# Miniprotein binders against q9bqp7, part 123

Target 1, 240 residues: q9bqp7
Amino acid sequence: VPQNWFPIFNPERSDKPNASDPSVPLKIPLQRNVIPSVTRVLQQTMTKQQVFLLERWKQRMILELGEDGFKEYTSNVFLQGKRFHEALESILSPQETLKERDENLLKSGYIESVQHILKDVSGVRALESAVQHETLNYIGLLDCVAEYQGKLCVIDWKTSEKPKPFIQSTFDNPLQVVAYMGAMNHDTNYSFQVQCGLIVVAYKDGSPAHPHFMDAELCSQYWTKWLLRLEEYTEKKKNQ
Key: E = the ipSAE of ESMFold2; O = the ipSAE of OpenDDE; V2 = 0.75 times the mean of E and O plus 0.25 times the DockQ between their complexes.

## First folded at step 13 (miniprotein)

Design Bf49
Fold by ESMFold2-Fast, scan of step 13:
Structure Bf49 (fold): chain B 240 residues (1-240), chain A 86 residues (1-86)
Amino acid sequence: as target 1 above (240 residues)
Amino acid sequence: SPKEELLKLIEELLESVEWLLKEAEELYKMGDPWYALWLARMALDFVEDAARLAEETGNPELIRRAKELIERAKELIEEIERALKK
């Protein structure tokens, strides 16, 4: 799939505000069907080295924690991430009334970790919203689209218990962001253009989160890599 | 045998670390030092695991290769960290 036939940016769209733009952030529900998701494509096209390293990491964790301890650990990581995303959606939704559950989540170390980044976030356009690339036929659920330091970004929130990120959430992070970006830029449910990405890694102990900003050039470089993964996925499905 | 399985595990681990370091270097050259640093740090963690396992086998070639990759990983990490501070 050549990038010149399927560009990440849509020449018919602008990142500038339009008077007709909705004032409330968009939240389009994800409709599951036979169209592959970004996460499915990435998971099905992992390299043999990525697969081996994940298996070795799992073996080491089981040796340290036991089978039951490992299951509890991974469940806790998943739950903490889910709660963090729910809290951020609540914080960034101006029209959403904070519930007692969400208020309790606002006291977490992860939320304290991102405070300095949140002060630079404004102009929220979409939250927990489905995207579909109309011509490349893939779907995804992005976390957030908002301005970060004046630039419209696809923002992906990550949690980490330590300065080193959880291995499963590290592989292919930038590809996931640009896949969502390209889909949104070509999805008829949206009218604006996103050119930048932001991966935010929040820490459990409240240490300042790390903002990984991806400019338009870097996003274009990763888009080429995403298209190769999508092509690989498509070829594998033809042969199955 | 368990020893042959361990030797195979170490060889696959060293191969995977070599791949990971090459990926980190390519991403750094592409213009993403932050993600490259994450992968380089991951490579260091896995090659330290490989070095420990290699010492258990007493195989001098595996021990040598693991130590060489540890040095390579540390050098790459230092280079990227220095670039990020600028």
Scores: ipSAE 0.815, ipTM 0.936, lowest interface PAE 0.7, mean pLDDT 86
Fold by OpenDDE base, second read of step 14:
Structure Bf49 (fold): chain B 240 residues (1-240), chain A 86 residues (1-86)
Amino acid sequence: as target 1 above (240 residues)
Amino acid sequence: SPKEELLKLIEELLESVEWLLKEAEELYKMGDPWYALWLARMALDFVEDAARLAEETGNPELIRRAKELIERAKELIEEIERALKK
């Protein structure tokens, strides 16, 4: 049990989004501060086994691609991911309908992959928006808050080159999602609460994306794991 | 020796695979079949790599352990996939 227990859900906030669909999704900028990001907490609290597996994967990839090839591969993966997120933001943002959608951004296998998911996405409340948990002292940048099949979710978009899950992207993804949920639910910049998470894995070849829905119960379970990771991070920083 | 380093690497891989499978099983029991499936598939990929390396060493014990873990991973994957199809 975490020593510093804090609830993921805020009892003071209504589960029902106030009927006023904000006409414009929130986009709160991430402020540079000394507060650790969710990503930083997760990266610094990886288990020895996780680190080992990632290192082995890296070594294997370097063996197959060479050092320069691996750097290029990594850069390309990052760029593709960034472009995919930019394209999604453009699709999901009502205001960007006026900007010349770079048609090239929309012509990706990843965008094709998520089309069936996007049909079930509505009521976009936030896009690329910063969240801060003031009590637990962490920050994050969430991809999307929207209704998926009528349930308000924190949505995290991931890219995969292969139908096989990529090690780096999915291991701590549930923790990342619930960390964003917990922060948002207690961030004063937000007036609503989320109870569900959704991880969407988009594929480069355009094959149908996989939605990983997280209900309130599952989110609560991962929240406990997140709190433990946060405590571990905090302890490590005190000892430095 | 390079051989000793390889043996150690294989052992560490096998231990990591065992850990992944255990976590996958736990997550499956907790009601997250998707994440469990992902971990199990990862475990399979790593143990297949370990098995290939073990064959290069000719160590029968490492080969045996790797093969056993491959079967465990496959069984878990099949179980979870069956559950997800229902």
Scores: ipSAE 0.473, ipTM 0.772, lowest interface PAE 1.4, mean pLDDT 88

Design Bf5
Fold by ESMFold2-Fast, scan of step 13:
Structure Bf5 (fold): chain B 240 residues (1-240), chain A 86 residues (1-86)
Amino acid sequence: as target 1 above (240 residues)
Amino acid sequence: SPKEELLKLIEELLESVEWLLKEAEELYKMGDPWYALWLAEMALDFAEDAARLAEETGNPELIRRAKELIERAKELIEEIERALKK
């Protein structure tokens, strides 16, 4: 059990909307300082096996594509991911904010891939919004909080180029989601409770995206694993 | 030597694939078949990488170990896929 164990869910909060909730989705800007981000904690606490597999994947890609080809590939992966997130934020935002969005932003294979999932998404409460766990002292920027098939979820959008998946974005995805969830549930900028997670893997060729739904029990299991990673990060920081 | 570097790479790859399969099994038992499937598929890819490298060495034991991991990964993938189809 982690020494600094803290519950993921806040017993003083409800998942039901109330009359005081804002009518537009929240978008709180991320204010970075010395407080670690979720992604930094996870990157700094990768196992030796995760580090080795990532490095081996990188070497295989360089052998296939060349040094310059690999740089182009990774730049394209990040650019496509950024555009995918921007398109989703545009689609899920209020109509009055969409007028000047690039039409081509909405015409990627990734957007086609995710259409069937978007039909089940409603009640958007937060988009590209900062979270901070005030007690555990970490921060993050989550993609989306919305109802998926009637359940309020932290939603994380991922892109994949099967058969060449971007391995760096696959490790620890569930931990990232529950870390954001726990932070939001204990962040005074938010008033609601999130108990479920959803990782959506969209495909470049437009084939149907994969929804990985995580119920409250599964989120609690991953939360314990996240707390162990946070403890490891804190211990490493003390020894520097 | 280049041969010693290759042997070390294969050993580290085999160990990492075994770790990845163990992680996939633990997550499956924990109640996450989808994420377990992603890790098992990743294990298969790296097990196939290990088999290709082992075949370049002509070392029968390394080839055997890599092929065993390929079979273990395939069996785990099939098990999880059957559970998901229910």
Scores: ipSAE 0.819, ipTM 0.937, lowest interface PAE 0.7, mean pLDDT 87
Fold by OpenDDE base, second read of step 14:
Structure Bf5 (fold): chain B 240 residues (1-240), chain A 86 residues (1-86)
Amino acid sequence: as target 1 above (240 residues)
Amino acid sequence: SPKEELLKLIEELLESVEWLLKEAEELYKMGDPWYALWLAEMALDFAEDAARLAEETGNPELIRRAKELIERAKELIEEIERALKK
């Protein structure tokens, strides 16, 4: 049990989004503070086993591609992910419908892959928006908050080159999602609460993306794991 | 020796596979079949790597262990996939 237990859900906030659907999604800028990001907490608290697995994968990839080839591969994966997120932000943002959408961004296999998911996405509340948990002292940048099949979710978009998600992307994804949920639910910049998470894995070949829905119960379970990782991080930093 | 290093690597991979499978099973029981599936698939990939490396060493014990873990991973994947289709 976490020593510093804090609820993922805020009892002071209503589960129903206030009827004033903000016509424009929130985009709160990430402030560079001494406060650790969710990503930093997760990276610094990886288990020895996780680190080992990632290192072995890296070594295998370097053996196959060479060092320069692996760097290029990593750069390409990152670039593809970035472009995909930019394209999604453009699609989901009402204001960007007026800007000449770079047609090249929209012609990606990843965008094709998520089309069926986007049909079930509505009521976009936030896009590429910073969240801060003031009490637990962490920050994050979430991809999207929207309704998926009528349920308000923190949505995290992932790219996969293969139908099998690569090791790097998915281990801590549920933890990342619930960390963003918990922060949002207690961030004063947000007037609403999220109870569900959604991880969407988009595929490069345009095959249908896989939605991974996280209900309130599953989110609560991962929230406990997140709190333990955050405590571990905090202890590690005190000892440095 | 290069051979000893390879043997150690294989053993470490096999241990990692066992850990991944255990974690996958636990997550599956907790009601996250997707994350469980992902871990099980990763376990399979590493087990297959271990099997290939073990074959290069000619160590029958490591080959056997790797093959057993491959089958366990496949079985778990199939179980989870069946659950996801319901």
Scores: ipSAE 0.179, ipTM 0.595, lowest interface PAE 3.2, mean pLDDT 85

Design Bf50
Fold by ESMFold2-Fast, scan of step 13:
Structure Bf50 (fold): chain B 240 residues (1-240), chain A 86 residues (1-86)
Amino acid sequence: as target 1 above (240 residues)
Amino acid sequence: SPKEELLKLIEELLESVRWLLEEAEELYKMGDPWYALWLARMALDFAEDAARLAEETGNPELIRRAKELIERAKELIEEIERALKK
């Protein structure tokens, strides 16, 4: 699928603020339907090497922790990630009453880790919001759309424990971000243009989070790779 | 046999590490040093895993191949880290 037939950026949209843009961040709920999600497409089109490495990582963890220990570890990682996302949504949307209900969500090492990044985040336009690419027919749930250092970005929050590996949350992260970006840019529920991405890797011990900024050129290059994955997914499902 | 399964595991691990390093190099050249660095560090971790398994077999060729991948990963990590500090 040639990138020039399905560009990531929408020529009918501007990245500049519009007076018609809502002052409160958008939060469009995910609708359950047959249209594939970004995460499903990426999971179903993993390379044989990615699948093998993920399985080897699991084998090593089970050898170290035991089967029950591994189950507990993965459950805890999932729970901490969920709490981190909830805390960020609360911090970036101060109108929510969530802060008053669970103050402990705001005290984690992960939240400490991202403080310096949050100082550069403003103009939040969407939080935990559904996107759909109307022409390419895929959906997703993005974490955040906001200005980072003056640039409107799709922001994806990731957690990592030290020492790494953050293997499960690292594979295809740039593709996930640009897939959400392309969908939002062609979704009638949104009126603005996003051209940049930001992957923020927060650390459990509170060490400064790693901001991975992707400019428009880099996003365009990853968009080409995402289109290939989407094409692979479509062909695999058509031939089942 | 368990021995044959271990050898197959090591071979698949070595192949996957080579693939991961190749991906990291490609992404670095494409203009993404940060994501390339994350993949290179992942490659180092799995290369060390391969070396540990190879040493358990006592096979000199597998040990050599695994150590070569460790060195390639370390060199790539150092190169990317140097570029990012500029």
Scores: ipSAE 0.828, ipTM 0.942, lowest interface PAE 0.6, mean pLDDT 86
Fold by OpenDDE base, second read of step 14:
Structure Bf50 (fold): chain B 240 residues (1-240), chain A 86 residues (1-86)
Amino acid sequence: as target 1 above (240 residues)
Amino acid sequence: SPKEELLKLIEELLESVRWLLEEAEELYKMGDPWYALWLARMALDFAEDAARLAEETGNPELIRRAKELIERAKELIEEIERALKK
């Protein structure tokens, strides 16, 4: 049990989004401060086994591609991911309908992959928006808050290159989602609460994306794991 | 030697596959089938890589071990996918 227990859900907030669909999704800028990001907490608290797996994967990739090839691959994967998120933000943002959608951004296998998911996405409340948990002292940048099949979710978009999945994105994705949920639910910049998470894995080849829905119960379970990771991070920083 | 490094890498991959499968099985039992499925698919990918690398070495034992893990991963994936369809 975490020593510093804090609830993921805020009892003071209504589960029902106030009926006023905000006409414009929230986009709160991330402030650079001494507060650790969710990503930083997760990266610094990886298990020895996770680190070992990542190193093995890296060694494998270097063996196959060479050192320069691996650097190029890593850079390309990052760039593709970034472009995908930019394209999604453009698609999901009502205001960007006026900006010349870089048609090239929309012509990706990843965008094709998520089309069937996007059909079930509505009521976008936030896009690329910063969240801060003031009590637990962490920050994050969430991809999307929207309704998926009528349920308000924190949505995290992931890219996967078949057949070689990037292992780093896999293990801690649920923790990242619930960390964003918990922060948002207690961030004063937000007036609503989320109870569900959604991880969407988009594929480069345009094959149908996989939605991983997280209900309130599963979110609560991962929240406990997140709190333990946060405590571990905090302890490590005190000892430095 | 490059060959020794390759053999070591294969052994490490095989160990990683076993660990991933164990974690996947545990998560599946804990009621997180989609995350279990993800890990199992990753295990399969690594096992297939191990098999390919083992074939390059010509080591029949490493090839055998990799193929066995491929089958285990496939079986687990199939089991979880069946559960998710219900």
Scores: ipSAE 0.366, ipTM 0.708, lowest interface PAE 2.0, mean pLDDT 87

Design Bf51
Fold by ESMFold2-Fast, scan of step 13:
Structure Bf51 (fold): chain B 240 residues (1-240), chain A 86 residues (1-86)
Amino acid sequence: as target 1 above (240 residues)
Amino acid sequence: SPKEELLKLIEELLESVEWLLKEAEELYKMGDEWYALWLARMALDFAEDAARLAEETGNPELIRRAKELIERAKELIEEIERALKK
């Protein structure tokens, strides 16, 4: 897939709000599809080194925690991440009232960790919403599209736990963000343009979350890398 | 044998750490200091794992190679951290 034929930004769109924009954040449901997801493409095109490092990390964790302990750890990481995303969706949606589980999560360190970032987030346009790149034929479910410090961003919320971060959720995070961005910019369900990304790493102990901001130039560079991964995925599927 | 499995594991760790350091350097040149720093820190962690395993073998060459990667990772981390602090 040549990058010059498939730009990340849509020249027919702007990032400024207009009268056709919905007053409520969009939440388009993810439909079952034969079209590959962003996460599937990235998982199936990991380098030999990424695969090895993930497996070595897993073996070290099992050595420390035991097999049952590792299963419990992994389950807890998944559950806490899911609850964190649910709480953020509730907080950022003007239509959502806090559910019992969301109210309980408001007391967590992850929500405290992200407070200083949330005060700079406004103009939410999409939450837990499906995107599809109509020409490149891939889909995804993005966390959030909102203005961060005045710039419209695809925002990806990550959790990090001590003693060790979950290495599986670390690799290719910038590629995931730009893949969602490019899909949204070319998805007829959306009318606006996103040019920036933001990866927010929140900490369980409440220490300040890290905001990793990606400007338009950086996103364009990562888009080239994503297109290569997508081409690799397509080629591998032909050979299976 | 267990020793052959350990040697293979160390070789793959050394190769993977070199790959991580190369990726971090490229991302740093590309202008993504934060993600480069994250990968460089990951490289240090795995380089230390390789050094620990190499010392188990008593093989001086494997120990030397692992220690060299630890130093390269530390130098890259320090360089990126300096750039971020300005």
Scores: ipSAE 0.806, ipTM 0.934, lowest interface PAE 0.7, mean pLDDT 86
Fold by OpenDDE base, second read of step 14:
Structure Bf51 (fold): chain B 240 residues (1-240), chain A 86 residues (1-86)
Amino acid sequence: as target 1 above (240 residues)
Amino acid sequence: SPKEELLKLIEELLESVEWLLKEAEELYKMGDEWYALWLARMALDFAEDAARLAEETGNPELIRRAKELIERAKELIEEIERALKK
């Protein structure tokens, strides 16, 4: 049990989004501060086994691609991911309908892959928006808050080149999602609460994206794991 | 020696596969079939890697262990995939 227990859900906030669909999704900028990001906490608290597996994967990839090839591969994966997120933001943002959608951004296998998911996405409340948990002292940048099949979710978009899970992208993804949920639910910049998470894995070849829905119960379970990671991070920083 | 380093690497890899399978089983029991499946697939990939490396060493025990873990991973994947189809 975490020593510093804090609830993921805020009892003071209504589960029902106030009927005023904000006409415009929130986009709160991330402020540079000394507060650790969710990503930083997760990266610094990886288990020895996780680190080992990632290193082995890296070594295998270097063996297959060479060092320069691996660097190029990594850079390309990052760029593709960034472009995909930019394209999604453009699709999901009502205001960007006026900006010349770079048609080239929309012509990706990843965008094709998520089309069936996007049909079930509505009521976009936030896009690329910063969240801060003031009590637990962490920050994050969430991809999307929207309704998926009528349930308000924190949505995290991931890219995969192959139908095979990419080790780096999915291992701590549930923790990332619930960390964003917990922060948002207690961030004063937000007036609503989320109870569900959604991880969407988009594929480069345009094959149907895989939705990983997280209900309130599963989110609560991962929240406990997140709190333990946060405590570990905090302890490590005190000892430095 | 390079051979000793390889043997150590294989053992560490096998231990990591066992850990992944355990985590996958736990998550499966918790009702997170998708994440369990992901970990199980990862376990399979690394078990196959361990098997290939073990074959290079010619160590029959490491080969046996790697093959056993491959089968365990496959079985778990199959079980989870059946659950996801329901």
Scores: ipSAE 0.475, ipTM 0.772, lowest interface PAE 1.3, mean pLDDT 88

Design Bf52 (at its last look DockQ between E and O 0.84; V2 from the best seeds 0.77)
Fold by ESMFold2-Fast, scan of step 13:
Parts: sequence; structure tokens; C-alpha cells
Structure Bf52 (fold): chain B 240 residues (1-240), chain A 86 residues (1-86)
Amino acid sequence: as target 1 above (240 residues)
Amino acid sequence: SPKEELLKLIEELLESVEWLLKEAEELYKMGDLWYAAWLARMALDFAEDAARLAEETGNPELIRRAKELIERAKELIEEIERALKK
């Protein structure tokens, strides 16, 4: 798939705020259909090495925690991640948009971890919002679109108990971000241009979160890799 | 046999670590220093896992290969960290 035929950025759009833009962040619901999601495409096109490393990590965890302990651990990690995302959506939304605001969610170690990054986040344009690439026919649900240090970014929030992300969220995260970016830039439900990405890794113990900023050039390079994964997924579907 | 399964596990682990180091090197060349370091540290963790399993077998060649990958991972991490300080 030639990148020149399917560019990540839309030349008909601007990254500048428009006075006519909605004052509340967009939250378009994800609707179930036959169009593949970004996460599905990435999961179905993992290399044999990625699959093996994930399985090996799982076996090591089971050896350490026991099978029931591993299930409890992974369930807890999932729940903590979900709560972290809910808290961030609450913090970044106008109060009228999110009626149910739990004060205890706002005091977690993960929220403490991310405070210094949130001070540089403004101009929120979308939260927990569905994107669809009209031409390439894939869909996704992005966490956040907002300005980080003055630059409009697709922002992906990650949780970790140690000062590095868990292996199951380690692979292909930059591809996920740029896939959402390319979809949003070509989705008629949105009017603006996003050119940057931000992956934020927050820590359970409250130690300072790591912001991984991806500029337009880096996003363009990852977009090429995403297009290869999407092509691989499409070929696999044709052969079924 | 359990020993044959362990040998296959070690071979696949060594291959996967080599792949992970190549991925980290490519990201480093692309200028994604933070994510390159992230994958390089993962490579180190799995290389150390391979070394532990190889020592269990007593196979000198597998132990040598695993330790070589540990050293390659450490060198790559140091290189990336130096670049991050520039």
C-alpha cells in the first residue's frame, strides 16, 4: 500500500482551533459493524515473535503467582486501567458532560503520577471517541485529542506498576496512535487536523508519568508501518 | 519429552530476543529513542530469562548465545541512553 495514495495528514484540514468548533469535547459512540478495529488489525497481524514473547511473559507470571493469582492480577490491572481512563475523562470534561464524578477516582496513584502532564494539556477536542477511516475502512476508539504543550495530539493513556509499561501494551502502541490519527483526519465527523501523538505512561505508586511525544515526522514513519499491518490483515481476510 | 520442550522454548526465546533487538535498533535509527530504549530493556529481560533456562540445561552453546544477547542488549541500551543525554 503506497503511503502517497493514503497520507496520514489531510491537506484540506487545519490544526488551528476554529471559533465555530464545539465548546464541549466530542464523544462519538463506537458502533459494532463488519469494519475491523485498529486493535483487531494489530492483534491479528502480530509476528510469531510477538506472540511467543507474550506467551512466555504469561507463563513466567503464572509460575510466580499461580494460575488463579495470574487471573486476579490481570483482572486487577484491567480494572485499574479502566478506572484511570474514567478519571481522566472526568478531569478533562466539563462537569456537565460527566455527571458521575467520583472524588476517590481523582486521588489514585495513577492520577498523582500524571498531574505534571495534565498541567500542559488544554483545548480538549475529543474524549473516548470513535474514529473511522472512510477510505481504508477501519475503525477505532481513541482516548483523547487535546493540545499538549500547544500541539494538538492524539493522546493514549497507559498504566504501569513498575517504571515501564506492561508487555501486553508494549507492542505496536505507536501504530495504534497513528492509526487513530489517520482515521480522525479522514473522518467526516471531525473537522480538524491532528499531526502529533502522545503516549503517557502513568505509575501506580504515583512516581512521575513518562510522556512519549511523537512529532509529525515520527507519526508519518509509523503510519507507513501501520499501512503494512492493515494490508497484511486485508490479505488474511481475502484468504478466508 | 520435557527436556525437548525446554530446548525448543530456549531456541524460540533466543530467536525472539534477536528479533526484538532488531526492532529496537530500527526504532533507534528512526529517531524514536524513548520507545527504542523501552524495547531494548524488554529484550534484556527476555535475554536474562533465556540465560536462566540455558543454565538449567547445562548446554554451553545455549548459555553462550544467551549471554551474548544480554551483552548486545546492554550495549544497545547504553548507546540509546547516551543519545538521550545529547
Scores: ipSAE 0.804, ipTM 0.934, lowest interface PAE 0.7, mean pLDDT 86
Fold by ESMFold2, look of step 15:
Structure Bf52 (fold): chain B 240 residues (1-240), chain A 86 residues (1-86)
Amino acid sequence: as target 1 above (240 residues)
Amino acid sequence: SPKEELLKLIEELLESVEWLLKEAEELYKMGDLWYAAWLARMALDFAEDAARLAEETGNPELIRRAKELIERAKELIEEIERALKK
């Protein structure tokens, strides 16, 4: 159990936006500062088994593709993920914000893969927006805050070239989502809070994307795991 | 030596698969059946990886241990999938 438990939800904050909320989704800029990001905390607190399995996966890929082939593969995966997020931000932006859409991005297999999910998404409140937990001192950049099947969620979009998820990003995805939730719920830039999370895994071949919905109870349980990782990170930094 | 490195790799892989199965079981107990199944399938993939490496050594004990982990992963996946239908 964490030594310094802190609640994921803010009792003084509404689940619904108040009348002063903008009709355009929030996009809080990420500030360069000295506090750690969610991804840094998670990367620096991986168990030896997480590290080993990731390296083993990397070696298997190198065996299949060669070192140069693997380098190109990882570069392409990064670019595809970036393009996917750009397309989703464009699709989810309201018309009054009007962005010129890249038609090539809108015609990808990943976009086809998420169509059945997008029909259940509404009420977009934030896109590609920074969050900061001012009490626990960490920062993040969340993909999306919107309603999914009527429940307001932090939504994280992931790409996969196989129908089943790759190891590359799977170990800590729920922790990342709840860390963003906790930060948003205690960030003065936001007037509302969120109680649920959603991880959407999209497939390059257009196969139906796989949602991982996390209700408030499950988010609370993952939040405890996040707090342990943050405590571990803090202890490691004290000793460096 | 290359043979010593392969044996160390297989041993660490088997230990890591065991760790991953325990993580999947914890998620199952938390009620995250979907994510538990995801981790259990990943454990199966790495257990099969360990089995292929163990076959290269011809070491019957390593092969037996890898096959046991494969069966444990399959049983966990089946248990989780039955719970998902409920």
Scores: ipSAE 0.791, ipTM 0.939, lowest interface PAE 0.6, mean pLDDT 85
Fold by OpenDDE base, look of step 15:
Structure Bf52 (fold): chain B 240 residues (1-240), chain A 86 residues (1-86)
Amino acid sequence: as target 1 above (240 residues)
Amino acid sequence: SPKEELLKLIEELLESVEWLLKEAEELYKMGDLWYAAWLARMALDFAEDAARLAEETGNPELIRRAKELIERAKELIEEIERALKK
């Protein structure tokens, strides 16, 4: 049980969008501050088993691809992920629908993969937007806040290559999502709250993306795990 | 020795597989079937890796443990997949 319990949901915020919700998705810039990011907290609090598995995966990949091949692979995966997020931001942004969409960004297997998910996405509230939890003292950059099948979600987009998925991004994804939810729900820059999470795994070959939906109950359970990781991080920093 | 290092690696890998299976079981109990299945599949992959490495050492105990974990992972995957079809 976390020593410093804090709720994931804000009882002072209504789930109903106020009629004054801007038609334009929020894009709050991430301010570089002394405040740790969600990603930093998660990376610094990985278990020995997680670290070992990641290192073992890396070693196997280096054995198969060589060191230079693995570096190239990692660089390509990162670049593809970045392009995919940029393409999604362009697709989901109402203002960019008027700009000449770089057709090249849209011609990816990952974009093809998520098409069926995008059909169920509406009411985009935020894109690539910073969140801060003032009380718990962490920040993050969330990919998207939108309605998925009529439920307002923090959406996190992931890319996967078959047959060898990039393991690094997947272990703590549920924790990342709920961390963003909790921060957003208590960030004064946002007038609304989210109760659900969605992790979408897009595939390079264009095969249908996998939607991992997290309801309020599941999010609450992962929130407890997040709080424990945050406490561990805080304790480690006090002892440094 | 290189052999001792390999044995240690296999033991650490087996412990990590056991941890993954435990986490998968916990997530399964939490009702996160998809993520539980994902972790269980990862456990299977690494258990198979452990089995291959154990065979290289010729250590019958490590081979046995790896094979047992493979079977446990398969059973858990099957259970979760049955639950997902419901």
Scores: ipSAE 0.697, ipTM 0.871, lowest interface PAE 0.8, mean pLDDT 90
OpenDDE base, second read of step 14: ipSAE 0.695; ipTM 0.877
ESMFold2 (binder alone), look of step 15: mean pLDDT 89; pTM 0.888

